# VHH binders against Uncharacterized protein YOR385W, part 18

Target 1, 290 residues: Uncharacterized protein YOR385W, of Saccharomyces cerevisiae (q08909)
Amino acid sequence: MRGFSGQPLSDDDNYRIEKTQRNTIPERLHFSRERNMPIASIFGTRGYFVFSSEQSYDKFKQTNFNISTLDADGVGVPLFHIVQSYNVIGKITRSSPDFYIYKYVLQGVQDPPLYSDCKVICQDKVFRLCKILYCEIYAHQGFFETKYDFFYPSKTQPVKKYQIIKQSNMRDLYSTLDGMRFRWHVKFYSDHFRLMFLDEDRLNYSNSNQKERQKPDQGKSKAPDFVIGHYTRTFSDILPRSTSKCSNLIIGEHSKPDSLGITTVPDLTQEFACQGALIHYLLHIERERK

## First folded at step 4 (VHH)

Design e11 (framework vhh_ozoralizumab_d1)
Fold by ESMFold2-Fast, scan of step 4:
Structure e11 (fold): chain B 290 residues (1-290), chain A 120 residues (1-120)
Amino acid sequence: as target 1 above (290 residues)
Amino acid sequence: EVQLVESGGGLVQPGGSLRLSCAASGFTFSSYAMYWVRQAPGKGLEWVSRISGSGGSTKYPDSVKGRFTISRDNAKNTLYLQMNSLRPEDTAVYYCAAYEYGFLSDFDYRGQGTLVTVSS
């Protein structure tokens, strides 16, 4: 079903991240480049790993998954690890998260700990790689919609929460971050999601034009879209429990940094990576039940 | 399909010995570090031995050091744990696993396990 859902994936408009100088689009979404973030499975582990770049994923593979020396920018280590909770009792009582997202953090060994509860994964003479619980996701299945609550349980920072909402009659996912509205749009029987900014001013303009017209123009009634990213699946995810790249996140970026390690990922891009990791896991669960 | 099948567990008296085996299939065995981990009744999961893919490096916690020996036969895709001078506190279900315990931080892929009971 990946081949069917992906066609035509080679269409430039399907992969294109929209570049714009429109004043109605926030400056933080004006992109000149794109970042490609692989999602991979690793043999012997549950869940999936998100990498900050193809370069980082390739370096991780080249070390045969053993990390003994840490790059200054965090190239060659995962960015996030998402795991589904198997606590059946907690799921029945709705007291346990449905998913955990762990984040990998690079610190200087001389620096004071950024997080008191971090698990040290490895350490060289200069850097320490820590793994922290970054996000807990709670799923609430309703009759008309499913809501996914993203909860940040960090003891060193204030608790933050936002939601992803999925309507029961469609596959699209909606979220709001920092007052900006976003949609992961997918076509019928496709596994290609387009991440779109929903521009309220442009929506109002289209609606005003439609209201003035005597004859309805369906093109003018469509919500304007501004594509800032993509989620696509690869065919390597057909083998169970393999160490392989399963899917790919493509998110717009302001400029090319000299390195694409975990220290170079913008905060907003990190949130979209968490959302994309959930999308990947939900598609996996959906396929396993069919 | 990845499979790990443990065998060799049983009832043994304190001071006795047992040899556990793990038959691996569905992956390139020699390319992966292998682990023995155990879970005693009412306790959490505990690692007891690690061996590199080549067999050139092994590691043990102090609780079993000098008593347990991990080894592998890459031609037979088999992992072994030789357990000597067994104590009642060694009573546990023993699992083999194909993961980096420290790096990946999550334990999930293991075989069905083999029960070791050390009792008089």
Scores: ipSAE 0.000, ipTM 0.150, lowest interface PAE 15.3, mean pLDDT 74

Design e12 (framework vhh_7mjh_2)
Fold by ESMFold2-Fast, scan of step 4:
Structure e12 (fold): chain B 290 residues (1-290), chain A 119 residues (1-119)
Amino acid sequence: as target 1 above (290 residues)
Amino acid sequence: EVQLVESGGGLVQPGGSLRLSCAASGFTFSSYAMSWVRQAPGKGLEWIGRIYTSGSTSYNPSLKSLVTISRDNSKNTLYLQMNSLRAEDTATYYCAAYEYGFLSDFDYWGQGTTVTVSS
């Protein structure tokens, strides 16, 4: 099984990776550890919160949603806060942002700001916790596909942008980050999304296999899947709680940090977490219609 | 608490330019993102764009580069510059402030200022 350590995959998804295929996968994606990032709802708030780890989520619950002293690695505060546009503007005009993602940022009070637009939430003698409007997501329903544009206005000009693309007749989502192509794959009746890397050899192999479609007696094999993450829903209890864990994001890592707070999350993992937060919200909207 | 007052609307000729202002009070203006939104007679609300505390901007892709949003934190004022105005730009223009806290997020709007584009 070439899936994530400790994460079960279906029999249909359990394929072996050939030696040559492993050598074409970027070293950045050769993971030996995994990070579990809970997505939770909090009573009396809008949207959902993504936590950097189970440990951070547990500490957050123990503080009764208040911050008094800041941990050096940001344990006990959320990493991201995603909200669907609540205002009438967002509902009436599809040209307005459909989702907002806020990011929690911890920095030393003596250090220069990581983001020029940080709003200070709290500070102690050593650290300052800020919250920024990190990302705006615009949904554009097209003739054959839906595009989700991610705009990052909290950085310097020009604004960073990329897209997630979903075909109109399926639930899979495609994206490109740092020149690497990715797919969030889900089976029709499942809420389990597998984050897969689409290597160049795998894409070429699939295209070559398509060319050989007319020759069924020629060798025909499926390109192996390389899974680097998961989005899984957690079954919610019947009774609501002050905080409810709704789902988990599981993303691969090269090493385990000394602490699992918000300062310890790799940049690429943060981008996947933003994508996973959108997936969670889309599933919520889908369930509300039923 | 929060007060937003739009001004600068009025009658303008087609092809003309107009600059709207939004004066903010009751909160720390420099710490909040601000937006412009419009509503044409008989139509729904249309988001124009947003400016962040950093000065970065995001605009409605359906606009044809006819607008520019800016802010002056020293004067607690938001601006909307409009050029090459057409009859379709006739609308009531609103400014909005985005307030967020540790776990909260919500918006405030002004009362609006009306722009009429006619000959």
Scores: ipSAE 0.400, ipTM 0.698, lowest interface PAE 1.6, mean pLDDT 76

Design e13 (framework vhh_7mjh_2)
Fold by ESMFold2-Fast, scan of step 4:
Structure e13 (fold): chain B 290 residues (1-290), chain A 119 residues (1-119)
Amino acid sequence: as target 1 above (290 residues)
Amino acid sequence: EVQLVESGGGLVQPGGSLRLSCAASGFTFSSYAMYWVRQAPGKGLEWIGRIYTSGSTSYNPSLKSLVTISRDNSKNTLYLQMNSLRAEDTATYYCAAYEYGFLSDFDYWGQGTTVTVSS
């Protein structure tokens, strides 16, 4: 069974999933374990942080960015930081992003800076931790649907990476990454989202009126839609001037590295972390409006 | 050295009003957005609101009718005006500073000032 510690699925479940669905599921999604990625708030800092593992979150909670040495795999620092835009005029003109996602990257201090816009957060003798703007999100509320456009940062012409689409009367979110179609599925009254790969031939994931979504089999892993992750809310830790865990992302993984730092996160998992961060922020906004 | 010093806390009767101040030094105050947050005994941190470099404000919807945030750049001081205080508003209140612009990820904050709402 799936655990909170990133333990592998049972041998029977792994075998059944891999053997039964191998011909319909891309190799990139053939997972043998899971990665637990906490989403937390930091006192005095706006927005939310996604951590690469429980191990990384626990170490960060003890040290913050005040550490004597940086881990070579980036254990003990955040992976992403999502923050809502503060540009009121840009919101009125609809020219400003609604959310910014920043990414933490680890670099050797002797290496020339690869990112000229990198903000140095902390540094030891060997490594420096840099923060870069990774993604800009624009929200467009329509009559039938809401679209969240994810863009590569650009000072000139924004380049769209992909979009998330939500039907106005539903909470499910749909996206396409690298030609693969995904759904974050949630039941009414729940804040538990299941991340699913859609392997059926579906018409127009951008429009639910095209019958793009087929109801999955709730009792079996043999459903046409393949579950590859979860988003779950949790109770915040109550400690003054500390980090507080707000929710968890659990994403499928191919193998367990010896270290679960920020350098060990697969590219596709990074994109799901960005989507999960947005889901968390949207639920926070929804809760605050009551 | 960035320093933020809150003041104005103390004992206040239910239904009363109180104005907190935050004196800033060690940085160009007018270039920073400023926040107020609070923590009640035994509870988590709660954001009160923010004032941008432009003077525009953003508030926690649950508190918007009870509070007003303002700043005086000539005095390097941030203010929090609170009205209609209730026992539930008993907390330690902190001010924080955030650098306006991209890639700012640290907020500086003060040591806090305690407000007790009791009869």
Scores: ipSAE 0.000, ipTM 0.157, lowest interface PAE 13.6, mean pLDDT 74

Design f01 (framework vhh_sonelokimab_d1)
Fold by ESMFold2-Fast, scan of step 4:
Structure f01 (fold): chain B 290 residues (1-290), chain A 124 residues (1-124)
Amino acid sequence: as target 1 above (290 residues)
Amino acid sequence: DVQLVESGGGLVQPGGSLRLSCAASGRTFSSYAVGWFRQAPGKEREFIGAISSSGGYTYYAVSEKGRFTISRDNSKNTLYLQMNSLRPEDTAVYYCAADYEEGFLYGSEAYDYWGQGTLVTVSS
């Protein structure tokens, strides 16, 4: 198929190329729909919240946590809450995280707690909404790259799940999840990040960085990056609001869920949401510095 | 930068075929990935499919694969949507959209440039 550059393609050739490309992409990434996940701020609360859907966000902004009846699928509550932390002693010793990500989970009131560290946010006669520490992020600034280590907390010792790598002179972010390599790609004039799957031609980070530096002069690419998600910013109104949408995450999905609440979000989508929350926070910090 | 103009819409009978065109003006159309979307009255915008800048790679929504074919001619700065075996439920305003990135985009919020739309009515 590598010989088709610069030539018009027939419908049959397009079909064959589509089939070939899908065969090289992991089945887990063969998405048929998308999930929109708003990122919002709450007045008087530090950090940002990620919602499982637009519908869940719309319900939440009307009620906040003043909920008399919890939805069985978790519609109307946040999925994640990311907050920045600064601890002088912990930062010097690398013992304190730079960011905390909390996760909201539903639990039956009659059932034993699934998590020993759950903070009960609200409760009805059937369910309780708990907030748990889901992930700790440690940032390591080097001269040539910045690394963000994602840890799952543990009573004995935190377990490192994965790492995001950013070159100091570039804005793109690279990660590996379940043996699959991903890139959040952005241009310097834009705050629109595209989440891309990196196939065999795109697995070399050093080679990709060198290619990007010379990209305008090269112009030749054999295969496009396969886009599986987006991060886009919105511009807030001048007047403060109790809950304000700041940005949006769009992530691909395999199937139509019965509901759009917090219990319906696939595990891989949850990890991309955590990465998107970090991207949003980093952009906020960057803008605060002018 | 890029301006998009759809054409070829109109009234067609069930089971018929129709080819939509999207003419692009601007210096670098061949660098853009382009997609087709549709929106029926009172419904949300639906993704149909996308094609890479070279035309070598296509991605379709599962519901449209087999009936609809996307192609492009970079020498004419034109994107096409070939629609076969049309049904009354295909009645919608059809939009073409472009993005400078060469990736497959299926979120409507992600596209930088949009046409004004062309109405397709499938009726007997």
Scores: ipSAE 0.006, ipTM 0.305, lowest interface PAE 9.6, mean pLDDT 74

Design f02 (framework vhh_sonelokimab_d1)
Fold by ESMFold2-Fast, scan of step 4:
Parts: structure tokens; C-alpha cells; sequence
Structure f02 (fold): chain B 290 residues (1-290), chain A 122 residues (1-122)
């Protein structure tokens, strides 16, 4: 519903472009801005924290969790906390998760609890900051691939589940989320992962990284993938008494003005942030073995 | 390596049209996905749209569909942005950017131009 007629004359070039884009990219992935989501470590605390924005991270590093007044949009607190399980070595059964992802949620003090098992981190006269178990990750290593199962706990409904698959001879990670297929693509010499939307026919193309070894022809010979996000690593100096930025996630978002805090992060962005947090942890584990 | 130079910016009246060009130096422009971005004073940089290395695949930000058209000529190492039905809110510095990895995303493009100013006023 646009109100009244008066549209500009469409030319042949515009028609050809529309025809080319037909049925290729879901409208849900058409973004006009990006969200920068820092991943940081806190000295003396296990795991890594994902922030909803650079502004939120900057505010947090000034106060940590010593917050006297909570922002209404949740600016200045983490979005997620990922931590590796203590029972990785020598476990006889695979009944325990390999990673836990906790989510921070902001709630009015006068409202009933959003979740029955939330841990209150801090509270002012208006809001309380709660920490909930958001996702459990189980790793299953096979001969040809490693699968990472993402479970979303629920006491009242069936658990939502999807997988990330990593082939043993490649660094790329593949997932299917809401009927859409995605790849986190990385080159051999880089820790820069690009989050790409895949056409169904391209999900099983296993030799993409081999083609990348040919520098002159790399970009020209690639099938068109739509990039919707990034994971980039930064080298940070961990000073005593500091919070240190370790990497950055960049995820596309719609043009609607969104809060820079934790209260209005889109659901799909939250899922990609969880995947990016796992990527960061896997790279950390890889580096600790060197 | 690729070096990008934008041109074609200027003053236009509301409802007018303008075509921006981005000239690339180097023999490998056809290996890059390329996109257009804009930034108004005091605002964040905004993605407009992108075109694949082959030109067979294009993407536009939702707000810009139908008004802006991206095209490329690999034989001339040039990227174009055709802007129609211009509005005062389209006033910004327009940037072209290139990614060797055939990327349609935002600020992490490998190479950036210096920008060209477009002013839409009556």
C-alpha cells in the first residue's frame, strides 16, 4: 500500500537485474546496515563475552558488572557468555555439553520473571539483569567431519536443535537455520570468516578452499555467494585489571532503527552471534595447542 | 591490489537522476565483487547494494530497491550506480568498495575509494 500511483518508468536494465535476483536471496537477509559485536575476555573469568555493539562494550569496560543504574535498552552489559565445559578430558560418557552459552536479559523489577531459572546479576529500582542458560553445544568428532549440535533448553516445550558441520580437511563451517543454508568461509592463511548464504545446489561443494590457492583466479572463478556477516580476530594485549577485545562479529541488519543494547537484537542475529562465539572459542583452542 | 576512484557526484534537484562511476586500476577488477555505500554527516555508513564479480548477481538494500541500479563493465574496469527519483535524504558522500572474495556485505571490503559528494536540494 503506497498511497497513490506515480511510480518512475522502469528501464530494461532494471528489469534484467530484478529477473537475475529472482528466487536467489531471501528477503529476510536484505540488510541496509551492520551490527558490530565485540567478543572480549575478562581477566580472571573463564570464557568469552559477546556484546550487542561497540558502544555497549565501551560502556561495559568502564564499569564491568559494577552498575548502579541499568540502561533501559541494555547498553553496557554483555549479550552472551560462552564457556567451555570442565569435563572435556577423560569423560567416559558424552551426556555433558562441551560448551555452554548464557544469555543476558533485561527485565522490569515489577514484571514476573521471564524465565524460572534466571540468575539475577544486578538490579536497580527499575530493571534487573538476569543470566539464563541459552544454548548447550555438543561436539561429535568423526573420521570425515565434526558436528556441533546446538540445543535450546526448554522446560515446557521440545528443544530447538540445529547443527554446525566442519569437514576434517577444511576450516569452513556449514549450518542450516530456518530453512536457509549458510557457510562460514575462511582462507588457509586467515582467521577472517565470512558468513555466506548458500543456494541449495552449492551446500555440498567441498573443493572451494582448494580453488582459493590459485591467487590470480580466486575471485573470478567463485560462484556468487551472498555475505551477511564476518568474524575477524584482533590481537589484544591483556593487561592486568583489564577487559580485552579479542575479535569482532559483524552481522547485517535491517534499516529499522534498533537499540545498540541487548533488548532489540534480532533472533537471527542472536543465532549467528552464538555460532561466531563458537568459532572464536575453537580458534582459541587451536592456538593453545601451538 | 585494486585502487578505486569515484566520480560523478554533484548537486541535483529532488526528483532528479545522477549516475556515479567508480574506476578501478589493475588487471583483476573482474575478480572482485563491488558495492556502493554512502555516509551522511553525523550518521553511520550505509550499505546501498553490490554486484558479483561476473555481474550475474546483484543485491540492494531494502530501502533502495527500485530507485538505484548497480552495473559493471569489466572490460572498462568500471562500476556504476544509477540513482533515480532522488530525495533530500539521499544527500551523502558515496563510496565504492571491492572484495576479492566475492562479498556483498558491508564495512569489511578489502579496498575502498575516497568518496564522491552528492547533494540533493531545491
Amino acid sequence: as target 1 above (290 residues)
Amino acid sequence: DVQLVESGGGLVQPGGSLRLSCAASGRTFSSYAVGWFRQAPGKEREFIGAISSSGGYTYYAVSEKGRFTISRDNSKNTLYLQMNSLRPEDTAVYYCAADYEDWFGYSEYDYWGQGTLVTVSS
Scores: ipSAE 0.000, ipTM 0.263, lowest interface PAE 12.5, mean pLDDT 73

Design f03 (from s03 with D99E L100Y T101D P102T Y103F Y104L E106D S107T S108Y; framework vhh_sonelokimab_d1)
Fold by ESMFold2-Fast, scan of step 4:
Structure f03 (fold): chain B 290 residues (1-290), chain A 123 residues (1-123)
Amino acid sequence: as target 1 above (290 residues)
Amino acid sequence: DVQLVESGGGLVQPGGSLRLSCAASGRTFSSYAVGWFRQAPGKEREFIGAISGSGGSTYYAVSEKGRFTISRDNSKNTLYLQMNSLRPEDTAVYYCAAEYDTFLGDTYEYDYWGQGTLVTVSS
């Protein structure tokens, strides 16, 4: 009953499962489960870490980052590490990124390196845990918007992966991934962001001679938005710890893998995790300005 | 946060004019697209028109275009609806609503609403 709501959630204060046209929603977003991905800080380390699951985060805490044996699915290690550059956001944007996102990758010891600049974090007899630069984020401040450009790291021409747009004095963020439009929606009094799929299908009734709508367009979307994830802050941030859980990212998922380590995270979920990490960092920077 | 308070409603004769005001408080008013809606007794809430945060773009419902004009004064944090050639069927509670501007598509979802002001058009 407390699990993932299935298809869509309406944008109500009391959530309600909203029936939406099935054919307007990509199959990739028909989720049956949710994945909880903690975001945490580590004392003496800049930035924040995203974990692939609560199970992975709990195992990591137990080892105090003293990892001697690697799990085959990557349970007990971080998925991503986001770090703000030493520059002011939006300053000298063409010379250096405003944020770096590193990804942890598990490799067989006999396998050739997947990436030429892979930094080995630890190794056992079977696996190596490597850290790679995954994404560079550049912030561009405009008159009515801030744009966050996500780039693939490249030795040649930088390739823009996608962009997040935030309106000035608004907290909502918008992005497009694989032709699908998404909104991170937050109320003005809250740090709870809802990740929503924006259905741009304006299909009316499929009637031969009748074009009458049941309800007029009252300035509302004719197709409802789908909630496919959440970003929430935790109150455990108040207590000083060597490793502190700061927030939680919850994303819908198709499969029910036996393990929830770093090797089990779908590509689309990885991108939402990167966006959630940025949201967390922006909220932290906002609070530090006080 | 933004709070909206409508004013200027009242009784008016058919063919008359009224100007409604919507006073905003809280966050920067110029960051919001704002609009007017109305709800007549026993009817659904209907869209009248909207204006962008900068005031550079306006949108009107087809039935109200030419009789109603939307404007805003960001220095006074106020939205206006000028209503001309009023008819008995314009009798309704008029609401102002605010939503942030977006560059991704034409989706309008109003997040903040006022409490409404009653307009009665009768002889």
Scores: ipSAE 0.000, ipTM 0.096, lowest interface PAE 19.9, mean pLDDT 72

Design f04 (framework vhh_ozoralizumab_d1)
Fold by ESMFold2-Fast, scan of step 4:
Structure f04 (fold): chain B 290 residues (1-290), chain A 121 residues (1-121)
Amino acid sequence: as target 1 above (290 residues)
Amino acid sequence: EVQLVESGGGLVQPGGSLRLSCAASGFTFSSYAMYWVRQAPGKGLEWVSEISGSGGSTKYPDSVKGRFTISRDNAKNTLYLQMNSLRPEDTAVYYCARDYEVFLGEYFDYRGQGTLVTVSS
């Protein structure tokens, strides 16, 4: 069991499911395994790439960062690419998104197209690798909180997927996906975020700037102790060839898939990967500003 | 439109020093991270150094760390690579490169014609 860059996870960082919690925690979050998803910078590119597994990242690295042949499961290609626009973070209003998230999609050449607006990256006799705009992120900085709005791409009418909310006096980030509430919790101003399921009233998750909070957490954690993932920063594994592993996402899995390529990543895991990619980028911007 | 022109390569003795320059035009230079890469005979492209748009962050592989220094002058639209304590294995064509356009794929946006560095006794 590894935390980041081969480092073992501590007992405090292991998934905790008590017998009593199994009846209150959604079955979608009953995990038996972990998926490790590296976040890396690639030479000649802006932003960061998220890989579907360590194995996929290693294969991409071993091919000298060239996509010349496409694996049936999408092993050896990135899963997501997050890019910051050239505008400064913290602008109250913008005409363009603050971040773009692109998704890599593997399609059969003989299969009907699933997406009309995909950019073809590579094609062999059986498969084509496409890059699609998956998500647009808008940051709204206020005095008491910062909101990160995740939108489905649209030329006519943008549709918001969800928000991430960060209180200005805290580093933690909150989100709601499919009626489930989550918290990325970090302690002691470290770069280790724990992704937690919140088994509390959804009304405790505020989308507004409230002046008064009725229930302070005076030594009591408001989040349950159920951890479903981690974001950990690795020291830069600066390579002679154009790619540096920067951080690692560890997300719970229900079972071992037949392959660890881009075609085997569960939908909920993909959303956590998008959130983790944003966390990584925000930490990078924070360091660059100093 | 976008142009990257490298210069400063040449023949140098082991232990010597050389300074490479890259003149950039056709884009807002300070808005892009810039890279030095090299290709030794019979080998693939090897990343040598990276610098952020502001110049506030630099990165190097262990093979050149402590010997090479990347820098930029955003007022002159120029990228530099200071190479010290040169070794025969540093012999390569050196290219400066800009981040690729995110929608166009995974190749360099723009790469210059390169400048040859030969380290020989």
Scores: ipSAE 0.000, ipTM 0.232, lowest interface PAE 10.6, mean pLDDT 74

Design f05 (framework vhh_ozoralizumab_d1)
Fold by ESMFold2-Fast, scan of step 4:
Structure f05 (fold): chain B 290 residues (1-290), chain A 121 residues (1-121)
Amino acid sequence: as target 1 above (290 residues)
Amino acid sequence: EVQLVESGGGLVQPGGSLRLSCAASGFTFSSYAMYWVRQAPGKGLEWVSEISGSGGSTKYPDSVKGRFTISRDNAKNTLYLQMNSLRPEDTAVYYCAKEYTGFLEDYFDYRGQGTLVTVSS
C-alpha cells in the first residue's frame, strides 16, 4: 500500500526542483500510510468540523450526536470544531480571538474531569464526550505579511503555541512545529495545498569540496523536500441534509490502527488538522468576498 | 436573557413575496451572526440563511439562493428575510436564531417562537 498521495507530478513540485541539495528527513516524518480527515459543515452550527477519518465521518453522518453508545476509540464523533468570531468590538481592540478551535475529548464517566471548562456533549454508561476550548487564533494583518498566532486558551497568562505566516503577495503559509519548518504550498487559482517539510540543512555549495569529504550518502537517507500532506476542497456528500463534506485533509501516518477514532490521532497530525481547518476557513472567506 | 421575536408571516400565493422581521434584545446584536431556519409540517429544521455580525457576509443553501435575501439593521437590533418567488415547498414556520459560540455543539439554542408562512393557491 502506498503511504502518500502524490501519484501525479504537479506544478507545485517546481519548489522541489529549485532545491539543489538533498535533505535529511526526520524519522518521525517517514510515513508508510495516510490518514484522510474530512472537513465538513453541520446543519444548525456555525463553522467547520474536522473528522479523525473517513470511517469516523461516515458513522457520524449516520448518527450525528444522537449516540446511545460511545465507541472506545471515539469513532463517529468530530475531532475539532473551528468557529470564526464576529465580535467586531473585540477585533477592533484586539482583545478577542478571530477564530476558536474546540476539541472533542473522550473520558471515562467514573473519572474526575480532566479539564475545568469541559462541556458534556453526550454520555453512556462507560464514557462521556466532552468539548473543550483547544486553541484561540489571532490574525494580525501587516503591510507585507499576515500572521496567525495560535494560543493556548487562558485568561491569566497567554501562551503562544506557534505562528503561521503568510506573505501578502503569496498564498503559501509557513509554520514551525517542534523545530521543524513546514510550508503549505499552493498555486494561483488552485485550492490544492501541499504540506511540505522544509530542509533546515542550508549548507552553501561554495567550497564544500575544499574541506575533508567523507561519504555523505553512506548510512544516511537524503532527499529533497517532500510532501507529507494535502488539503483539497471538495463538494462531495452535499446531499445529506444535516452534514456536508467540504474538503479533505490527508496527512502521512506511520501505521493504520484498526480503528481511526479521535483517540488515535498523533499529536503532530492534530496540529496539522488545526492548520488545515484554518486554511479551509480562509478559503471560504476569500470565496465569499469575490 | 436573550429574546427573539419573529413577525411578517402569512398566507401568500405561489410567486408572491413576504418580508420577515426579527426583533432582538438581551445581547449585543452586532457582535453575533444571525440565522433564519425553517420547519415544514412533519419535517426537521432546515437552515435558510446566515448573516455575519457586521452584515458583510451572507450565505444561502441552493434551495433559496437567488430568491431570498437576509439583511440586518444593527442600529434597530432587527434581522430581516426578504422572500421572493415563493413556492409551495417554502411553507414552514420560520425562526430567527442567534449564533452560540460556546463549548457545546453550537446547535441553535436561542430562537424565537417563529412565524408561519403558508404558500398556497
Scores: ipSAE 0.000, ipTM 0.179, lowest interface PAE 18.1, mean pLDDT 74

Design f06 (framework vhh_7mjh_2)
Fold by ESMFold2-Fast, scan of step 4:
Structure f06 (fold): chain B 290 residues (1-290), chain A 120 residues (1-120)
Amino acid sequence: as target 1 above (290 residues)
Amino acid sequence: EVQLVESGGGLVQPGGSLRLSCAASGFTFSSYAMSWVRQAPGKGLEWIGRIYTSGSTSYNPSLKSLVTISRDNSKNTLYLQMNSLRAEDTATYYCAREYDLFGDSYFDYWGQGTTVTVSS
């Protein structure tokens, strides 16, 4: 299994350094598996959909969007739907979000409602699929940095907020979740973003894009990158009778779940999926500018 | 089985008008919103507009002055009236049935398309 930290080790000294560094990395990030989450466009809808797995995406595509029954684990329905706002007045007054992220929630028809504000999308004899407003993203563009505020206005959960920060001369995105610091790192000529955990040695934004010179005796930099996920763009055409896969998110997991539906996605993975959805949308906007 | 069959395409001169039809069968036509979509040669799909079950319409702002969508539920037929046609309107035109899935509209069935060529 891959450790999400570099390539397979050929040097025992490097392995000992990595083992020492792992003592400072939260157990929550000690992953042994990967989850692949496609991001796709559906013709006739605005924005993009994030799926909980390749299997869920394939099932959704195979049914031509005709869901006659709901899977108990939510296989074959989207996890998130991200939409860009075109409210000009709201943007001028800075009162309207720039992006909305909706979340799909599966619940039993006999179970208490999880959310009072959910829109019922479809229902069979056993399950109800609901769509809720999960996250609002506000973009604040400055001369030296752009900040993306993620605001979670759920009525059934405490209101939470965090920021993604991007320096104006860099493509990297930085965030803090649950006291942990993260970086989406990308080369200027690539659309492959690597999600990294930042320990105390790597918290300096101004030095994060600086090349470090190797010391000949050791051959390795202090505090190696700890990679916990990826965003990769795929090339896909829209056909009149099909759904187009646009990109893929790959996030670490502690173990293989029994099912890969929307009910099996860990909380931290859901937050990274929201960040990845924004990254995908920003890349789309840049491509339309030429 | 659900079927959508477009007709009315062909060669038309610049400045001319053309009306496309879409014959629907295999479902209760009056219960569904319907859309028109076009694809110019070598270009992506462009949404033209929709007509709701109520008969109200919504259009792509860039095309609103050039097109009118209507329906006849007694004949299970959708129409697209196009006026002041330009060379840039040369495309294959599709009708599509809208289905409300996941709180948003998507197209679950499409016609095979009808080709409109605007040339002198």
Scores: ipSAE 0.000, ipTM 0.232, lowest interface PAE 14.3, mean pLDDT 75

